# VH-VL binders against UPF0173 metal-dependent hydrolase Caur_2542: the designs that were tried, part 25

Target 1, 243 residues: UPF0173 metal-dependent hydrolase Caur_2542, of Chloroflexus aurantiacus (a9wi57)
Amino acid sequence: MATLGRNVTITLIGHGTFHLTTPEGRNILIDAWVDGNPVCPEPWKARVRENLAAIFVTHGHFDHIADLVDLARETGATVVCQYDMVPYLEGEGIPAAQLVGFNKGGTVTVADVRATMTTAHHSSTIYENGQIINLGTAAGYVLRFSNGFTVYHTGDTCVTMDMQIIGELYRPDLVILPIGDHFTMDPRQAAYALKLIGAKYAIPEHYGTFPILTGTPEALIEHCREFGVTTEVIALKPGESVS
Below, E stands for the ipSAE of ESMFold2; O stands for the ipSAE of OpenDDE; V2 stands for 0.75 times the mean of E and O plus 0.25 times the DockQ between their complexes.

## First folded at step 10 (VH-VL; framework fv_ozuriftamab)

Design d5 (from c6 with heavy chain G105Y; at its last look DockQ between E and O 0.60; V2 from the best seeds 0.00; counts 0 for: pae E 5.4 > 2)
Fold by ESMFold2, look of step 10:
Structure d5 (fold): chain C 243 residues (1-243), chain A 122 residues (1-122), chain B 106 residues (1-106)
Amino acid sequence: as target 1 above (243 residues)
Amino acid sequence: EVQLVQSGAEVKKPGESLRISCKGSGYSFTSYYMHWVRQAPGQGLEWMGGINPSGGSTGYNQKFKGRVTISADKSISTAYLQWSSLKASDTAMYYCARLGYDFRYPFYFDYWGQGTLVTVSS
Amino acid sequence: AIQLTQSPSSLSASVGDRVTITCSATQSVSYMHWYLQKPGQSPQLLIYLGSNRASGVPDRFSGSGSGTDFTLKISRVEAEDVGVYYCMQALRYPYTFGQGTKVEIK
């Protein structure tokens, strides 16, 4: 059982969606697949809506934004996303006043979080009636909280040397990264990513939701030993929290 | 070939319990979610909920949460729909349906069981 | 919940007619699916992800539409096409079906 001890609570809602309570007591969501998410616990469907200050969006795939518009309209939360996604989301009914669009390398402050948008190497599209609609490029986020605790959420990605630069510049305490294989890093690639980043903690995501996503936290731990990575892996089940 | 075979028709009284089954064959049972859909007499289709048979996690339509239990026994490739106390309004045809995908964007029912008619009357 | 409304609720067609069934959603959906329930049978998949025909479905069936408005067309109805047609979304729980369109052949 790990303890962060930094007045940050991180909960896996399911798949790639995370709920965080910040040191100042603000609630944020990273991505928005909740109501239709087959692994999301029922109590958390209501709880993600409670006092929600912000939603950070990594990219435009179905399994990351399916509930974004509904959540934003119902809660009034600020939606933080890639600039190129803004016109689409406004057209879908999110008020312009709720949208904060920016781009890679930029930093915005929303709630008590300084968020820097990073690279991620993945597609960002939706499929509508046989047509692919481009929603910009996939992104990750470095989230710096008011007390200095720093979370790097890689977004959906392969392993990349940019992760070493991010580790050096921001020295994240905790990394959230995919391990599911097929669409993202497998566990061995993710262990190498942790080597590049150098964080104290890691929370794996984006695995096991469907059978094709074969990566496991156990395999991640094994490959961390292979590479001499001392990062502590915190394997949350949907609905579980660490603080 | 993919087949979903359901248990036979049931005639019950209000207050009785019931479990109906759906056996999947011709595919890897644990590779697909199994869902239940009801059709009241003369009515349309209504989604009830589903289960990931690999780990047993379930999702329910709020209307049916607490009224039915969805479960699976992966050792015999079988999903179940169960009532602890039937009501007359539970009279309906009940279908199991496999949640399919095409590797791009899943979520559609690609195969259906033959249906189990449940009649609840005094 | 996303509600789906089909039009018409029923129709009667002659063999060879073109049939059009519409499905309107209360909010935008990315993917519409269509099912046929023939008399006395379970539903069967016709169209998935808006426009893709399921295996073995004849090319007289086609799907189109986007946003909130979707259409199923049968270019030339045959006697075997009798039954109730349903549209369906599985974007968000609860998954929902349209109320159905009953197609009779005269």
Scores: ipSAE 0.155, ipTM 0.653, lowest interface PAE 5.4, mean pLDDT 91
Fold by OpenDDE, look of step 10:
Parts: sequence; C-alpha cells; structure tokens
Structure d5 (fold): chain C 243 residues (1-243), chain A 122 residues (1-122), chain B 106 residues (1-106)
Amino acid sequence: as target 1 above (243 residues)
Amino acid sequence: EVQLVQSGAEVKKPGESLRISCKGSGYSFTSYYMHWVRQAPGQGLEWMGGINPSGGSTGYNQKFKGRVTISADKSISTAYLQWSSLKASDTAMYYCARLGYDFRYPFYFDYWGQGTLVTVSS
Amino acid sequence: AIQLTQSPSSLSASVGDRVTITCSATQSVSYMHWYLQKPGQSPQLLIYLGSNRASGVPDRFSGSGSGTDFTLKISRVEAEDVGVYYCMQALRYPYTFGQGTKVEIK
C-alpha cells in the first residue's frame, strides 16, 4: 500500500464515492452512494456516517447521490454542490443551512477544506417518477487541505484540455479520476488526462462496479507508459485507504 | 434466448456442506450480475446476495453473510451458492436471478432459474 | 432495510374483474418492480421500474406509483393470472420483497 505522508486519509467507499479524513480529523465524503452501492463494504455503510462534516457532490447521477439526502439528514453534514442542485435538495428535505451551493470556478471553505469547483464534461440528471430532472452540470473539485495537500477529483468526465489548466493552476498532488469507460474516460483517455494534470499520485475510480465498466487500473498503468506519464497509480479496493 | 439452469434438488443433513449452481446461457455471462433469492416453504421471496461475474465482487444480505458464499466461474458461465454447514432452517427453494438494467436505477431481476430445492433434515 | 408491505395479502376475483394490488415502503424508493410467481413456477418479471411491462406481459397489467406507495393493476384478470405477486425494491441493500399477494380466480 502506498503512503502519501500528508496526514490525509483517502478511502474508496465504492465506485465513485470516497471518504477523506482531513488533517484536522474531519471526515468528508466525495459523492454519496453507499447503502445501495454493490461494492461498498458493509462496515463502511456505518463508518461514513461517523462525524461526517461535509459531502462534496460532483453531479446528480444516481450512482453518486443515491444516499446523499439520507446521509445529509442523518449526520447534519454540509452538502457542497453546484447551485442548481440546491433547490432540489431542499425539496428533498435537506435544511438550507446545510447546503452550500456555488458554481464552477468558485471556491468555498468547508470543513477546513478550500474547495474549488471545476468543470467536468458529463451530465447531471436524475430519474424521478419517470422523468429526467436536470441538476445542473457535472463538476469536479480541487480540494486544498490546511497542510497544503491538494487533491483534484475530476468528477465524471471525458478527457479535456481544461485538465491542463487545473494541473498548472493548482498543482494537485493526487488526482482521482474515472477509468471505467462507457460513461466516463477509458483507461487510455485517463492516462492522457494524467499527462495533462501532472500529479504525482492517481487513484482510479468508477470501474468494475458494473459489468459494463470494463476499464482497469492495469490498463491505466499501461497507457501511462504509452504517454510517458510517471504518475503513481494507487488502485484502491473498496474499503482500502491511503494516507 | 436467455436461460438460467440450476442444479438439481438436494437432500442434506444439518452440518453438511453444499454447493448449488446456476448456469447462464444466451447472453454475455460477465455482463450481468447474478443473484440468489430463496423461498422457504410456503413463504415469500428473500434476497440473499449477488455477484459480479466479471470481477467477482459480491454483495450479501447481512442475514446470510458468513453463512453462505456466492461465487462464479465465468469460464463456464456458472454462479454458485454454497454453505459450509447447513441448518434445518436452510430448507428452501433457491433461485438464481439475473440482475437486469437499462441504465435507469434501480436494477431488477429480469430472468430467473427454475429453482433448486434444498431440504435439510436430520 | 426497506420493508415492503403489500395489500391485500390475498384476493379472489372473477375472470374479467379489475384487480388492484398495493405496495407500501417504509421509505421512499425511486422505483418498484413487480413479479408474478405462478403455481409451481419460478418468479417472473412483470413490471419493472414502476410502469414498464416486461417482455410478453399483456397490456392488462400496469404499474404506477411513486415515493412510498406503488400499485399494480390488472384491468381484466384472466385465469392464467393466478399466482402470487411480489413487489420488490432494489434501491438499497438489502433488496427486499413484499410479503406477496395471492391472486385466485373464483
């Protein structure tokens, strides 16, 4: 298991949901698919609810927010999301005081994390009562912790030149990016994304959860070689952590 | 045509081990989750757990976790449900069921096996 | 776990009658699925994602509902519709079924 040595613990909960512990000891989630997540380890279904300070939402698809409302209501965690999602979440019963809505390019400070919302090329919708509800657009996050550790979560996205901008502006230490193909980047696209970003570490996500998501960390590593990318790929299994 | 064919009926004693099987055909076996559902005599349906045959990841009903193991051999398009130590209360009809999807969550069971009757008695 | 309660637990209808089965969940679910288990057979998918008929399912079957309350309707019940109907949620683990509704024909 890799060691970052940055006093930030990153745990893959499953698919696209991550649990992080800040240097201050605060727990945060990136996205929230837990109880119905087929790869989420059973112990973590309870653990994610322990002292949860915030949930950073990348976009509105079910595999990212299926448990958002419940977790928010149960824990009182601050929900950080694109502004467009705020009215929907209020309608679902999350108190306004728990909602921090902002937009791409903007920065907020939540749970001692300085978070900038980034672009992501993807959609953000849910199915409800047989209808599609628009929840804005997909987003990523640059999370800057108090100790200078910087994590770039790309969100669900295809590869884009914007990633180079983010790499240059924020110099992330670690990037979390999807590699599952079909709905997001495949491993080769993800490898190119890593080339653009220039981070030392990468954690692949959004693969293997569904049979249709065929991308693998091994393929990512292979294509990193193809593009001369020296980023260290940390392939976490659900429930595994790096710190 | 999609078919799920399960192994034959089993008569066992408490404490014995057992593995029953479900073979899928007519579709890409590794492209769908396979789940197990049991039905005790005269009772309703109860979800036990499932497996992603592609990667081998499993999900269990906590009621059965630790008592049963779900596995798969994708080389022969077969899923398994096994007990290390049967109990009388395990007497039931066991169905395998394919988890279907059309990219609208949640998923559903679109095809079922014919069932395997397991009888556990002293 | 999300508990599902069906109503009624059993009913007897005449051919041609309208039949309504309800399923109530302890918490909101996005969609409900319905299965029919005919006597001596395996369960078969009837309605998926609330209102979609499975392949081969006649249009006399319909599903509706949202939130915690869902309904399966048979506009004109036929002899072949005899069996036990189950609602199911797969929103969260564990997946759960209703207790079943036994439909008989007079």
Scores: ipSAE 0.165, ipTM 0.700, lowest interface PAE 3.0, mean pLDDT 94
ESMFold2 (binder alone), look of step 10: mean pLDDT 92; pTM 0.946

## First folded at step 12 (VH-VL; framework fv_ozuriftamab)

Design e1 (from d4 with light chain Y95W; at its last look DockQ between E and O 0.77; V2 from the best seeds 0.00; counts 0 for: pae E 3.9 > 2)
Fold by OpenDDE, look of step 12:
Structure e1 (fold): chain C 243 residues (1-243), chain A 122 residues (1-122), chain B 106 residues (1-106)
Amino acid sequence: as target 1 above (243 residues)
Amino acid sequence: EVQLVQSGAEVKKPGESLRISCKGSGYSFTSYYMHWVRQAPGQGLEWMGGINPSGGSTGYNQKFQGRVTISADKSISTAYLQWSSLKASDTAMYYCARLGYDFRGPFYFDYWGQGTLVTVSS
Amino acid sequence: AIQLTQSPSSLSASVGDRVTITCSATQSVKWMHWYLQKPGQSPQLLIYLGSNRASGVPDRFSGSGSGTDFTLKISRVEAEDVGVYYCMQALRYPWTFGQGTKVEIK
């Protein structure tokens, strides 16, 4: 296990789903594609359900919420999401008491984490009954833990100048960002995003799960050099953690 | 046109090793997962596992874990299913199937090979 | 594992008849896929993601359903529709198929 010395454990579950353990020992998920995730290690299918306090949802696409409803209902975890998702998730059987809906720019405190929803340039829809249902807009999160450690999860997104704002405003220690191309930033765009953000650490995500997602951490590192970015890229494999 | 062409029928004895193949054409072989599905005589379909030909990563139905090995040679657009030691219960039709993906939902098999009949008997 | 149970296991219809096949899951799945295996042939994709017809699939085939219950309908069955139909879920590993529904023509 790699170490950041910040008493927050970050584990890549697979694709765009992450498991985090807070300084208080609470477990949270960012997005929820687990049981049918082709790269999710088998042991983690059970582990994500242990002491799960919250699920932070970035957007409504299948590869991010496939297991959201089941996990929420099974664990009682608080589901944090854009307000537009709340009615849909209620309709899917998640109790209203478990739903925390807010919007971009807003901040909520869940599981001792101060979470600010950020913008992400991406879509947020679910396919149901032959129709695409709008669930708002894609989002990211700035997660501020009780010990001051700050994680910026960009969500699925292209590179944007908003990232510079986030970098300056919140000074994240670690950024989680997609590099898979096709549906999100490619590695070069991601490297430029890192330039804007200015975080010490970066964890790439959303690559390799689908063969069409051709971005690689190696390419990210290469392009970081291109832009003079000194961010340390932590390329986690599914099931691997950093603390 | 997407085509999956599998190797010919096999007749084996218990304990023998075997590797069957599936060659993809008409598409970018490394851009799609390739999976294997078994059908015992007179029975239904059973998912065995699959491979990402780009990186070689594999996933298995736990029922078949350790009993079979799925591999691929992207240079010739071919996926493989192999046994180190066949059993009589391995007698079945084996299909390779390309995995389609859609942002709208989970994977599905959009193209299938013609099947390879494997008969294992003493 | 999610078990899928099809109903009926077999049916015999006349050309032009309406055919309905159901697939019931032991737990909720949002999407179901359907395959047709014609006699002596490989399975072929029929419906994907619940209601989408695969390329070349005639519009007499339709898929619907949600939760644990899904349905494949043939509005007017034809002789070429003979075979075994399978539902499949890929929401959870291991991926599973229904036991199949054999469709014959009288």
Scores: ipSAE 0.794, ipTM 0.910, lowest interface PAE 0.8, mean pLDDT 96
Fold by ESMFold2, look of step 12:
Structure e1 (fold): chain C 243 residues (1-243), chain A 122 residues (1-122), chain B 106 residues (1-106)
Amino acid sequence: as target 1 above (243 residues)
Amino acid sequence: EVQLVQSGAEVKKPGESLRISCKGSGYSFTSYYMHWVRQAPGQGLEWMGGINPSGGSTGYNQKFQGRVTISADKSISTAYLQWSSLKASDTAMYYCARLGYDFRGPFYFDYWGQGTLVTVSS
Amino acid sequence: AIQLTQSPSSLSASVGDRVTITCSATQSVKWMHWYLQKPGQSPQLLIYLGSNRASGVPDRFSGSGSGTDFTLKISRVEAEDVGVYYCMQALRYPWTFGQGTKVEIK
């Protein structure tokens, strides 16, 4: 298993939900599918709630926000999301004081993390009361920790040339990106994304949760070789951590 | 056409083992979760658990955790529900059901097997 | 676990009647699924995600509601609509069904 050695702990909760502990000991989530998540280990359902400072939301699909409102209300965590999601979440009962809405290209500081919102190319909708509700456009995040360690979470997306710009501007140490195919990049596209970004480490996500998500870390590694990409792939199982 | 065909009715005694089956056809078996739902005589429906047939990972209703094993053999497109030691209270109709996809909300069962009646009596 | 309570537990209707079945949850579930189990048959999906009709389900069936209170309506019941109707939530584990509503057709 790789060692990051940067005083940041990253745990795959399952599918697209991640728990991170910052160098200051702050706990954050990226997305919020926990209680109903078929691959989330039972102990982590309680653990994600412990001293939770912030939840960063990539987009409004059910498999990313199913437990967002409950978690935010139970924990008091700050919810960080794109601006157009804020009115919806207020209407669902999250206090306005807990909401930090911003948009692509902007930077906010929450839980001692500087977060820049990036593009992602994916739909962002939820079904409610007989209609499809648009929850803004999908997003990724560049998370810059206090010690300079930098994580780029792409969100759900295809491969896009914007990733080259993000790699050059922010030089992320670690990338979290989908490889599941069908709804997101397949492993070959993801390997090309890593070529564009140029990070030392990658953690694949959003694969195997449902049977139609056929991409594998092994296929990602193979295609990294195809493109001459030297990024080290860290394939976490649900509940598994790297630090 | 999608079909879920279950094994035939079983009459057993308490303490005996049993494995019942559900064969899926007309779709990619490994592309969908398979779940089990039970219905005790004259009663309603009760969710038991399910399996991802591609990787074999399972999830259970806590009521049934440790009481039953859900498994699958993807080479023959078949899911299984198994008891190591039956009890009289296991008498019920058992349905397999395929989990439908729609990521705009929680999931639902789009196709059901015909049911397998399991009778456990001494 | 989230308990779903249906009302009425049974009813008898004539062909052409309007039928309304309610399902109340002990917690907000936002989405409700509905199944019909005809006599001697397996359950079949009628309505998913509150108001979407499953393939082949006639337009006389409709679903509505949100939060904790949901309804299934049959605008003009037919003889083939006999059976037990179940609501279901899959938002929280364990997934749960209502106790059922038996519909008899005279």
Scores: ipSAE 0.412, ipTM 0.781, lowest interface PAE 3.9, mean pLDDT 93
ESMFold2 (binder alone), look of step 12: mean pLDDT 93; pTM 0.950

Design e2 (from d4 with light chain A90F; at its last look DockQ between E and O 0.56; V2 from the best seeds 0.00; counts 0 for: pae E 4.9 > 2)
Fold by OpenDDE, look of step 12:
Structure e2 (fold): chain C 243 residues (1-243), chain A 122 residues (1-122), chain B 106 residues (1-106)
Amino acid sequence: as target 1 above (243 residues)
Amino acid sequence: EVQLVQSGAEVKKPGESLRISCKGSGYSFTSYYMHWVRQAPGQGLEWMGGINPSGGSTGYNQKFQGRVTISADKSISTAYLQWSSLKASDTAMYYCARLGYDFRGPFYFDYWGQGTLVTVSS
Amino acid sequence: AIQLTQSPSSLSASVGDRVTITCSATQSVKWMHWYLQKPGQSPQLLIYLGSNRASGVPDRFSGSGSGTDFTLKISRVEAEDVGVYYCMQFLRYPYTFGQGTKVEIK
């Protein structure tokens, strides 16, 4: 296990789903593609359900919410999401009391984490019964833990100058960002994003799960050099953690 | 049109090595997983494992772990299944199958090869 | 491993009959897929993600179900529908198939 020394454990579950343990010992997920996630280690399919306090949802695409409803129902975890998703999730059977809907720029406190929803340039829809359902817009999160550790999860997105704003406003210690290309930033774009953000650590995500997602951590590192970015890239494999 | 064309039937003896192939065409070979499914004579379908042709990462059914190797040569859009030492119990029809997906969800085998019959007998 | 049990293991129907095949899983699966292997042929995708017909699959085929119980229905079976039907799950490693349902025409 890599060491950050910040008493927050970050585990890549697979693709775009992460499991975090807070300084208080609370377990949270960022997004929820677990059971059918081809790269999710089998033991973690059960582990993510253990004492799960919250699920932070970035957007509505299946590869991020496929197991959201089931996990929410099974665990009673608070689902944190863009307000637009709340009616849909209620309709899917998640109790209203478990839903925290807010919007970009807003901040909520869930599981002792101060979470600010950020912009992400991406879509947020789901297909159901042959129809596309709009679930708002894609988002990211700045998660501020009680010990001051700050994680910026960009969500699925292209590179944007908004990232510089986030970097300056919140000074994240660690960034989680997609590098898979095709549906999100490629490694070069991601490297430039890291330049804008200015974080000490970065965890790449959203690559390799589908073969079409061709970005690699190695490419990210290479392009970081291109842009003079000194961010340490922590390439987690599914099931691996950093703390 | 998506096509998976497999190598021809094989007759082998126990202890011999073997590699069979599956060539994909009509699509981006490196954009889809390729898997192998076995069917023993008169039996059902059994998943063996698969490969990401882009990076070469593989996943196996534990039943076959260490006994078979799945590989791919993306330059010729071909996936392989190989044994270092065949057993009589390896006698079966072997299918390659592309793992498909769409926005509604993953994953399913959307295209299959014609199969390669492997017969292992002393 | 998730075991899938199909019912029945075999059936004989007349052309035009309604055919129902069930697939029961040892644990909940989000999606079930169905394949048809016609005699002497490779398996072919029939239904994916529970209820979606693959390309070229006639509308007499339908899939339904959730949790541990899934169903494939043929509203009006035809001679060309003869073969072995398999359900399959991709939820857990190893991926598993049902034991198959052999459909014959009287």
Scores: ipSAE 0.648, ipTM 0.863, lowest interface PAE 1.1, mean pLDDT 95
Fold by ESMFold2, look of step 12:
Structure e2 (fold): chain C 243 residues (1-243), chain A 122 residues (1-122), chain B 106 residues (1-106)
Amino acid sequence: as target 1 above (243 residues)
Amino acid sequence: EVQLVQSGAEVKKPGESLRISCKGSGYSFTSYYMHWVRQAPGQGLEWMGGINPSGGSTGYNQKFQGRVTISADKSISTAYLQWSSLKASDTAMYYCARLGYDFRGPFYFDYWGQGTLVTVSS
Amino acid sequence: AIQLTQSPSSLSASVGDRVTITCSATQSVKWMHWYLQKPGQSPQLLIYLGSNRASGVPDRFSGSGSGTDFTLKISRVEAEDVGVYYCMQFLRYPYTFGQGTKVEIK
């Protein structure tokens, strides 16, 4: 397993949900599919709630926010999301004081993490009471930690040339990106995304949880070789950490 | 048309092993989770566990974990439920059920097998 | 585990009656799913995602509710509606069914 050596711990909870511990010892989540997530290890269901400071939300699909309201209310964590999700989340019972809504290109500081919202090309809706509710547009995040370590979480997306701009502006050390195909980038697209971004490390996400998500880390590695990409792929199993 | 066809009824003694099957047709077998649900005589439905048939990963109701093994052979579109040592309390109807899904919402069982009656008696 | 409790456990109805079955959960769930098991048959999906009828399900069946309390209604019961009705949640492991409501037609 690679060593990051930057006093940041990244744990795959399952599918697209990640737990991170910051250099200050703050605990954050990216997305919130935990309790009903078929691949989430039982011990981590309790552990994600422990001293949780913030939840960063990429978009409003069920497999990313199923446990968001429960987690936010139980823990008091600040929820950082696309501005247009705020009214929905208030209506679901998250106190307004816990909500930080902003938009693409903006930067907020939460849990000592400087977070810039980026583009992602994906839908963002939820099905509730027989209706499809628009929850704004999908997003990614560049997370800049206090010690300079920088993580780019692409969110659910296809590959886009904007990733080159993000790579140049922010020089992320590590990228978290989907490889599952069908709803997001396939492994070949993801390898090309890594070429555009230029990070040292990549953690694949959003694969295998549903049978139709056929991408694999092995396929990602193969296509990285195809494109001459030297990014080191760190294929975490649910519950595994890199630090 | 989607169809789940299960193996025939079984009569067994306590302590014996057993594997029952569920063959899926009319759809891409590896594109859907397959689950098992039991129904003891005169009782309600109880979820046992499921499998991703493409990679073989499984999830179990803790009540049945260690008591049964769920597996699949994707080359013949077949899922299995297996006991290494049956008990009389395993007497029940066992259904396979396909997990329907939509990325926007929760999952539900959209198609069910006809059931396999397993009788365990001395 | 999320416990689902149905009411009533059993009922007897005449053709044309309105039938109401409730399902109460010990925790909030987002949607309830409903199944019918006719005598001698496997379960079949009636209502998914709270209020959507499965393919081929007549419009006399409807589902409603939110949070912890959900309802299945048959606006005008017919003889073929006999069987055991189950609610189900698929939000949290272990997935659970209600204990069932047996509907008999006089």
Scores: ipSAE 0.277, ipTM 0.675, lowest interface PAE 4.9, mean pLDDT 91
ESMFold2 (binder alone), look of step 12: mean pLDDT 92; pTM 0.944

